# VH-VL binders against UPF0305 protein MTH_811: the designs that were tried, part 16

Target 1, 155 residues: UPF0305 protein MTH_811, of Methanothermobacter thermautotrophicus (o26902)
Amino acid sequence: MKGSDALIMALRNMAATLGVYDLMEVRVFLERSCRFVQERYRAIYVDAYMSMVVDSVLDLKAGFSGTPEMDDARYSLRDALKRLDEINAPTIVGLTVLYRTYVKGEPLHPPGTPFPGGFEVEKKDGVHYCPVKDKQSDNPEALCDICIARQSPLP
Key: E = the ipSAE of ESMFold2; O = the ipSAE of ESMFold2 at other seeds; V2 = 0.75 times the mean of E and O plus 0.25 times the DockQ between their complexes.

## First folded at step 3 (VH-VL; framework fv_cemiplimab)

Design s54 (at its last look DockQ between E and O 0.83; V2 from the best seeds 0.00; counts 0 for: pae E 2.8 > 2)
Fold by ESMFold2 at other seeds, look of step 4:
Structure s54 (fold): chain C 155 residues (1-155), chain A 122 residues (1-122), chain B 107 residues (1-107)
Amino acid sequence: as target 1 above (155 residues)
Amino acid sequence: EVQLLESGGVLVQPGGSLRLSCAASGFTFSSYAMTWVRQAPGKGLEWVSGISGSGGRTYFADSVKGRFTISRDNSKNTLYLQMNSLKGEDTAVYYCAKEGVWGSYRSTFDYWGQGTLVTVSS
Amino acid sequence: DIQMTQSPSSLSASVGDSITITCRASQSISTYLNWYQQKPGKAPNLLIYAASSLQSGVPSRFSGSGSGTDFTLTIRTLQPEDFATYYCQQSYSTPLTFGPGTVVDFR
């Protein structure tokens, strides 16, 4: 019964002391995690995620207390925490993943993020679709397995 | 009103030690990373060290690694720089600086103290 | 480590002039570049962050541009208070590094 309220409280406590040096650590982590992405798109993805990290931390520092979106059985807080621990994710990366997944109900790449072939992350009928989710199975540092997005249908 | 007040700069012999302090006020100290930057007389700026808001992560320029440590006491709103094995090249004005801009993924240092002069000579 | 260079090292100008200072990084730093102004005996003052964004309270005669490795600070209609030393600084990765400075002297 301490579930979603305990998570929000923990995220706010973690966010309280984060700053510029943590943001640099996140960028390094993201650049390493995107090493298999075509170079042209790597900067776009890193910049989009960094913006999302900043927004998430600022929301939490301001004391955000919105209603968590944790009612989709497709994703699990336990699995996300285990995965973040397995890759030794920086604290701010873990904070952002948990905030975006369980408080905002949004995928790890923002909607509209472009991918090769003219595809993008889309939201349709309340479900997020990622064109490259299945392509990341060989990347041990990818977080696609805990992302709320489903694989886009292939034509 | 943000204020940063450095202290502790004095004349020290080579090989000596010195602790600098930076008293902070006018903002929630623990929410911001802090940084030491130094400037040798007549020279440019050199980043020395940085510390996260919690104090749990620290960063150093290569020129001072292993000789300097950085710490903070968030209950006293104070930043510290412990300088050991001092050399002539450490002679400089030492500034503390507060991280600034949030709302972008790019960092700044928007408030700086007045500086404190450390002189290392025999 | 990312090395920063600035050009020119110094320049002389008159009130009302427009001047340009360049900064170059040894590797791409995207737009992770800041500009500071420093007057003798005083701490630096932030002018520009993220290559082109004006810090609050900075006059619009200051502007910044660039990305990657090449960056420019422009001061239009130089004022008496603008005679100072200007530093660029990369915030892309630790160790953070500054350019060597550009001294803008009164002619």
Scores: ipSAE 0.474, ipTM 0.761, lowest interface PAE 2.2, mean pLDDT 82
Fold by ESMFold2, look of step 4:
Structure s54 (fold): chain C 155 residues (1-155), chain A 122 residues (1-122), chain B 107 residues (1-107)
Amino acid sequence: as target 1 above (155 residues)
Amino acid sequence: EVQLLESGGVLVQPGGSLRLSCAASGFTFSSYAMTWVRQAPGKGLEWVSGISGSGGRTYFADSVKGRFTISRDNSKNTLYLQMNSLKGEDTAVYYCAKEGVWGSYRSTFDYWGQGTLVTVSS
Amino acid sequence: DIQMTQSPSSLSASVGDSITITCRASQSISTYLNWYQQKPGKAPNLLIYAASSLQSGVPSRFSGSGSGTDFTLTIRTLQPEDFATYYCQQSYSTPLTFGPGTVVDFR
């Protein structure tokens, strides 16, 4: 069994047992992780993340198996697993990070997620850009360091 | 057809112990969180305990923490509630309940058993 | 812990009446609010989830509304089978909690 095949199988097995109690823990984690976001945007960001989490879990429960991509420099699987362990991420958070990063090749913030100043996550020429990635460097709970998105240039 | 069948409710003395079972059928048991809810005679509903689909995460009402344990055997499609140090206020009908389908993640409990009566009296 | 209250504790109504039951949470629970119906000697049945979504098989005369701390259940054309006790329940965080119930009796 190859490493990427083992990852996909593990993610499917984890998703199979996730339910309402796991979603409650994710919401608490997300609300804590968004504490540096302006209050008026927190509900929007938590809702966007919760939708992404639910979609990821439903994809895995339905047996979705995208083409796994393993990059060596930017989002190492070993570094992601270590980071998730360091912050004691809830199981669903870990599952969605690994699924989005290594199976789908998608950023942790969906394209179109709004940020202060009217900026959004965007995809340009095959690269995802996040307007707040650099701003999260001092947040010990943030997962931006293992997200595939790069910092957006300012206008 | 989803079915939940509780069993094990009997008369016990204060300080005693009792184990309740809930046999599940008609759905993939391990895919759903399970919950115990109780209702004292003539009173309202009280959430008692919940358990994740894998069994690895458990949750309890303050009134039963330290006295009750929840577990599941996914190979036998069975949910358990171990009740220790029973008190008169634990007298109730105990229901097991299934969380709703995953796509309705805000829904909590869509199917319930008919309950089993636990009476704590000397 | 999130405490739930309901009003009224009981009411009497006739077939064909429209009734409203209210539920209040001690803190914001967004739309994580469910409504259950229970008849004597029977298990509860889920009516409404996510504050306003009808569970499959529930008649359209039932509706729910609200967000935050204040929620309502409305039964527009009361039928004989609707005489029961109604409970709200928050699914926002553990410990999960129910309201004390509202008894709807036949007049």
Scores: ipSAE 0.406, ipTM 0.733, lowest interface PAE 2.8, mean pLDDT 81
Fold by ESMFold2-Fast, scan of step 3:
Structure s54 (fold): chain C 155 residues (1-155), chain A 122 residues (1-122), chain B 107 residues (1-107)
Amino acid sequence: as target 1 above (155 residues)
Amino acid sequence: EVQLLESGGVLVQPGGSLRLSCAASGFTFSSYAMTWVRQAPGKGLEWVSGISGSGGRTYFADSVKGRFTISRDNSKNTLYLQMNSLKGEDTAVYYCAKEGVWGSYRSTFDYWGQGTLVTVSS
Amino acid sequence: DIQMTQSPSSLSASVGDSITITCRASQSISTYLNWYQQKPGKAPNLLIYAASSLQSGVPSRFSGSGSGTDFTLTIRTLQPEDFATYYCQQSYSTPLTFGPGTVVDFR
């Protein structure tokens, strides 16, 4: 994205003030958004998401020395911001989603994240695939539509 | 060196109001969440309120919700607790505390002030 | 609200003893559990964070363990300066809650 440097600066500035209370808001958000996940996988799902959020915020707090890996986002930044506002996503969640999707070009769940049935997020030929993306299409709180990953071809 | 210094604790009559201050130094104030914890005489610790680094998000214990407000002035490195409609059970030493460095994200409050005593009595 | 309990409420010990304090949460809090020490007339000091991580400057005779709902603070070879009140505290969700404290007194 043309304004990726400006976006990175804005995200760094936001990350600088994030702390322990913002992390607790992520847990509240996940309890709401993961209602459709089978209970035995919910803990794994939540732990993976929390680790991703923590890593993203720490990376931004450290100044992010890498270069943006993806310019071609599935959704426009404007539409993503509208979506995050519609579901009342906490600031820290919004920051994490924008950072991973529009700066890093990485999925909201890293490759290897386990899901029901033994399926995992995987990367093939530069494309990230998620086994449950299409199964979340009717969930109004899901953020899958602003995630870089595509539905796995062999679910 | 991190330092937190509370002030403002005095004797107040029931129903009165009081504002506590916490002056911070030795760290980038706006980068850390801040918290107020109180301790009634001879009793244990009770979390009262918390505020995000930006000041945009605030949190309260049910016992003080609607009566207390927390705020911060990042340009002055100062945390505030505005206490209204004070009750006898609000009598306590009030401590301000700073969250730990973000690198041990599970850590909580690594530095505390020495406290300021608020007495609510006739 | 997550309720925290501690056991025992008080204990008597002698210098050189090894003591154990238990903390329980009313629901799983993973490892979001901290231990504080408070001496009379002083502010609390952070001893242990993330259930088992020793805060910088804290003597190695202090150790923490546990996850989920059950947690333990152990002090090996108790020193005179260790006679104090100890509190556990969950940082899993707001409102943040402390245990009622464990008083460690002279025997």
Scores: ipSAE 0.615, ipTM 0.826, lowest interface PAE 1.1, mean pLDDT 82
ESMFold2 (binder alone), look of step 4: mean pLDDT 92; pTM 0.945

## First folded at step 6 (VH-VL; framework fv_cemiplimab)

Design t1 (from s36 with heavy chain Q104R; at its last look DockQ between E and O 0.92; V2 from the best seeds 0.00; counts 0 for: pae O 2.3 > 2)
Fold by ESMFold2, look of step 6:
Structure t1 (fold): chain C 155 residues (1-155), chain A 123 residues (1-123), chain B 107 residues (1-107)
Amino acid sequence: as target 1 above (155 residues)
Amino acid sequence: EVQLLESGGVLVQPGGSLRLSCAASGFTFSSYAMTWVRQAPGKGLEWVSGISGSGGRTYFADSVKGRFTISRDNSKNTLYLQMNSLKGEDTAVYYCAKEGEWLRLRYSTFDYWGQGTLVTVSS
Amino acid sequence: DIQMTQSPSSLSASVGDSITITCRASQSISTYLNWYQQKPGKAPNLLIYAASSLQSGVPSRFSGSGSGTDFTLTIRTLQPEDFATYYCQQSYSTPLTFGPGTVVDFR
């Protein structure tokens, strides 16, 4: 069985027992992680991420079909797991990051997530671009270093 | 049909211990978080404790933390509340409740409740 | 901890009246707010979840609204079976908390 098949099975097993208390833990984690974000954008980011978490868990509970093999070697599973352990991420946050990154090949912020200055995450030619990836490099609680999105080019 | 049945409520002296049980049927028990909520006679509802579907994550109200433990046996479809160092203020009807279904962008809490079991702490 | 308050603490009403109960949270809870009905000697019943979503089997005369800190439950055409105590409850974070309840009595 391929590594991706083992990963999706592990994620499905974890998702099967996730519930409302796990959602509450992710809210606490996100509010802590975003405590230095402008107040208006903090609520928007938390709500957007919570929606992504719920959707990811629902996908896994429903048994959504297979994963494409990832072809982007920059996103080491070992490095992602180490990073999640370093910040004591809740199980559901870890599940969501792993699902989005290694099963879906999607960024940690959904396309359309707003950022200061009217920018947003976008997808061009199969590549996701984040307007603030480089700006988050000094934030110890940000997960941008394991996000598949690249820094948006200047206009 | 979802059914929850609490049992084990009795009269206990202060400082005593008691274990409550909640027998569950009509749903995949391990897929849902479970919760204990209590209500003192003539008073409002108070959340006591919650537990994840696997049993690996547990949560407590400050009023019971360190004195109560919560557990589940998914092979027996049974939720438990172990109550130690009981006090007069623990006197209440204890309900078990099931978390609601996950729906995109919307989800409920406590969609099914048991009938309750009365715990009386009195000397 | 998130404190929940309700107003009024009690009210008297007649069959056919429309009534409104308010609930306030001590901090924003987005739409993670539920409403329950409880009759004497019975377990609570879920009426409204996610602030405004009607639980299956609940009559359409019940409705909920609000987001953030301020929420309302409305019963448009009060029926005899609606005389009960109503609780709001936040599901935003642990510890979960209920409002103190609103008793709706027959005039």
Scores: ipSAE 0.505, ipTM 0.789, lowest interface PAE 2.1, mean pLDDT 82
Fold by ESMFold2 at other seeds, look of step 6:
Structure t1 (fold): chain C 155 residues (1-155), chain A 123 residues (1-123), chain B 107 residues (1-107)
Amino acid sequence: as target 1 above (155 residues)
Amino acid sequence: EVQLLESGGVLVQPGGSLRLSCAASGFTFSSYAMTWVRQAPGKGLEWVSGISGSGGRTYFADSVKGRFTISRDNSKNTLYLQMNSLKGEDTAVYYCAKEGEWLRLRYSTFDYWGQGTLVTVSS
Amino acid sequence: DIQMTQSPSSLSASVGDSITITCRASQSISTYLNWYQQKPGKAPNLLIYAASSLQSGVPSRFSGSGSGTDFTLTIRTLQPEDFATYYCQQSYSTPLTFGPGTVVDFR
């Protein structure tokens, strides 16, 4: 599809000029986004997101050979762009969200990210589940409302 | 091989202006952030300014904000530092530096440096 | 702004010695810490990035360690070419900052 090809090309063009100063901006953004996370877990979550951001940028810089996962997205591309604009997301954050959501079909909390009580992001029968999605509703800087994961059922 | 060559350092009166240039070769210039670092005679290193690969995002040390601007011409592989309202404390060797490569939570800054250009601000 | 300090400010050592230089940040910078070597009249050279990763072409007698606020550069079996000034530098956030330097001189 022409629309998805245009998105991938735009993301690759943006990624080509991203560098360490952009990483520093995203770190500040992530620290604000995680300010409601228990202090003991903040460094772990920031590191996990930074790894995801770096991997997304490196993958786009090297090229992408997969098929976009547009039909797996829970949010329209237009709604995601509006949300990113509303929170004034840094360019590299926007690139990462769009790449994860519409190209890879992966959740914004990386798989294996630890949560209190030993819970993790899981994938069952093609659906991603996140143990903390509903808990982020009070955070105006959180991106959980455009993440493809659903709230995990109670244990 | 990566090469960076600064030019434009001269003696300038206080309050004056000066533009430094850094010619880059041996790498895809637009793919890397670029940086100016200065060193006053006999003193340590001080980061001055940085610019994204596209040129769209710029960053400055507090000591130079409002007086210096940074730009790049990716078609000419050249980085610039425009210095206005110069003060004696701006006297330094000015180095141009390239951001390094990165991998998962591991990245370097300033992996390649030019040899510097001397700016002297004196009456 | 993140302040960086180094200890000692200078030291005297002999060829063959092992030395340690310490760098401290005013707040946690995780592992976003670089080390540079500078010889008189020359530009700095990157030695260590990400606190402990050795830059390509740097001899294995150099090593770095630390995370958070406290970092160490170790040089084992000093060689004549190692007498220089060493700087740490945080790459955690702008403004980027360097430590004041440690002069390693021949005893």
Scores: ipSAE 0.492, ipTM 0.788, lowest interface PAE 2.3, mean pLDDT 82
ESMFold2 (binder alone), look of step 6: mean pLDDT 91; pTM 0.937

Design t2 (from s36 with heavy chain R106G; at its last look DockQ between E and O 0.94; V2 from the best seeds 0.00; counts 0 for: pae O 2.1 > 2)
Fold by ESMFold2, look of step 6:
Structure t2 (fold): chain C 155 residues (1-155), chain A 123 residues (1-123), chain B 107 residues (1-107)
Amino acid sequence: as target 1 above (155 residues)
Amino acid sequence: EVQLLESGGVLVQPGGSLRLSCAASGFTFSSYAMTWVRQAPGKGLEWVSGISGSGGRTYFADSVKGRFTISRDNSKNTLYLQMNSLKGEDTAVYYCAKEGEWLQLGYSTFDYWGQGTLVTVSS
Amino acid sequence: DIQMTQSPSSLSASVGDSITITCRASQSISTYLNWYQQKPGKAPNLLIYAASSLQSGVPSRFSGSGSGTDFTLTIRTLQPEDFATYYCQQSYSTPLTFGPGTVVDFR
């Protein structure tokens, strides 16, 4: 079994014990993480992230039958674990970040997530773009530095 | 068939201690968060405490923080509530409850409850 | 903390009536709202989760609606076994909180 298979099995074992209280911890984490976002957009970001969390946990609880993409990740697993520890991320947030980043190869905000000015997360030529990555550089609880998405180019 | 059986409720004096147990069967115990909810005689329901499936994360109502602890032994399929520094206001029937299934919407609820055990705190 | 209220605190009804119970949260809880039924001397029983989803085995005469702060439970064609106390409960954040209950009595 390869290293990516070991990660998937570890994530599945963690996911097996996640439940309603862990979902509530995510909401608290997201409110802090989004405090620099305009209030009218915070609900949209929280809902999009919560949906991604729920889907990730459901995938892991039901088993994943895809090809692991760990070797294609932009950041080493060790660096991601250090960052998650630095921000004291809740277990379910850490699980979701690792699953999306190293198993699915997808950004932390789903494609199509709306942002101020009519921008959205998009995928072009195999690269994910996020319109707010640079805006989060001063937020100590943001995970943008380990997200696979690049900053969207200026219009 | 899911079953939850609470035990340990007795009469205790104020300031005393008591440990409640909840024996679980009919499901994979470690896969579900567990919860204690209490109901004073003739009153409504009050959430007391919750614990993650692994036992590593615990949660408490303000009225019991610092006095109660919650734990589980997944090898014995048993949930515990350790109650210290008991007060008259802790008099209630104590229910254990299982969280519901993880759904597409991510909503988990208390789908199975025990029949409760009565704790009476009186001098 | 999220406070939950219910209206009415009690009501009298006859078999065959349709009744509505309302629940209000002190802040938006999206659809993270559950409804429970409790009969005297018995444990609560889950009826509705996610504001409007019917728990398995619950008769279709029960329905729930609402989002945000205002929620309703409706019982159509009330049956003898429906005389009980009904509680709403938010599962949005800890501490979890229940409404004070609504007692549905036989007329």
Scores: ipSAE 0.523, ipTM 0.805, lowest interface PAE 1.8, mean pLDDT 82
Fold by ESMFold2 at other seeds, look of step 6:
Structure t2 (fold): chain C 155 residues (1-155), chain A 123 residues (1-123), chain B 107 residues (1-107)
Amino acid sequence: as target 1 above (155 residues)
Amino acid sequence: EVQLLESGGVLVQPGGSLRLSCAASGFTFSSYAMTWVRQAPGKGLEWVSGISGSGGRTYFADSVKGRFTISRDNSKNTLYLQMNSLKGEDTAVYYCAKEGEWLQLGYSTFDYWGQGTLVTVSS
Amino acid sequence: DIQMTQSPSSLSASVGDSITITCRASQSISTYLNWYQQKPGKAPNLLIYAASSLQSGVPSRFSGSGSGTDFTLTIRTLQPEDFATYYCQQSYSTPLTFGPGTVVDFR
């Protein structure tokens, strides 16, 4: 069995035991992570992230076989695992980060996620751009340092 | 057909201990979170405790934290509630409930309930 | 903790009536709101999940609506078997909380 196949199988096995209580853990985690985001945007941000989590878990529970996207020097599996452990991320958050990053090759904020000032996560020529990546550097629970998105250019 | 059957409810004295069981059948037990909900006589429903499908993550209402523990034996398809330091206010019918099926939005509801078992805490 | 309230606490109605029950959360819970029916001596029965989705096997005369903090359960053309107590319940975060219940009784 290939190393990438082993990761996908491990994620599927983890997803098989995830349920409603794990989903609630994401909401609690996001409330802590987003405490510095303007209140009006928190609900939209939380809902976008929750939709991404639910989709990821549903894919894995159904046995979905995505094409792995693991060969990217910007992030390593070891660095991601260390970071998730450092912030004591809930199991379902860790599963979602690993699935999005290494199986889907997608950023941690879904494309189209709105931010203050009318900015959003965008994809251009195969590269994802996030308007707030650099702004999260001092947030101990942010995962932006292992996200595949790059900082959006500023005026 | 999903079936849940609680057992172990009896009369106990204050300060005592009791272990409830919930026997499950008709579904892949380890794939679903399980929950205990109680209802005091003539009163509404109160969530007591929940447990993940693997048994590794547990959750409790503030009223029972430190006194109750929840566990499951997935090889026996059985959910447990260990109740210690029982008080009169713990008198209730105790139901076990299964989380519902995953949906696109992840609503995971409590779709099947047992018939309940009565715990009475009295001297 | 998220507090749930229900109104009214009790309601008298006749077969064929249309009734509504309201539920309010102390903070936004998006659509993570369930409705249960309970008859005396029986376990609760799930009616509605996700604020407005009917559980399998529930008659179409039941409907739910709302999001955020305010939710309603409507029963159209009330039937004899609908006389029961109804509870709302949030599944947004632990601790899970139920509303205090609404007793729907035959007039």
Scores: ipSAE 0.489, ipTM 0.787, lowest interface PAE 2.1, mean pLDDT 82
ESMFold2 (binder alone), look of step 6: mean pLDDT 92; pTM 0.939

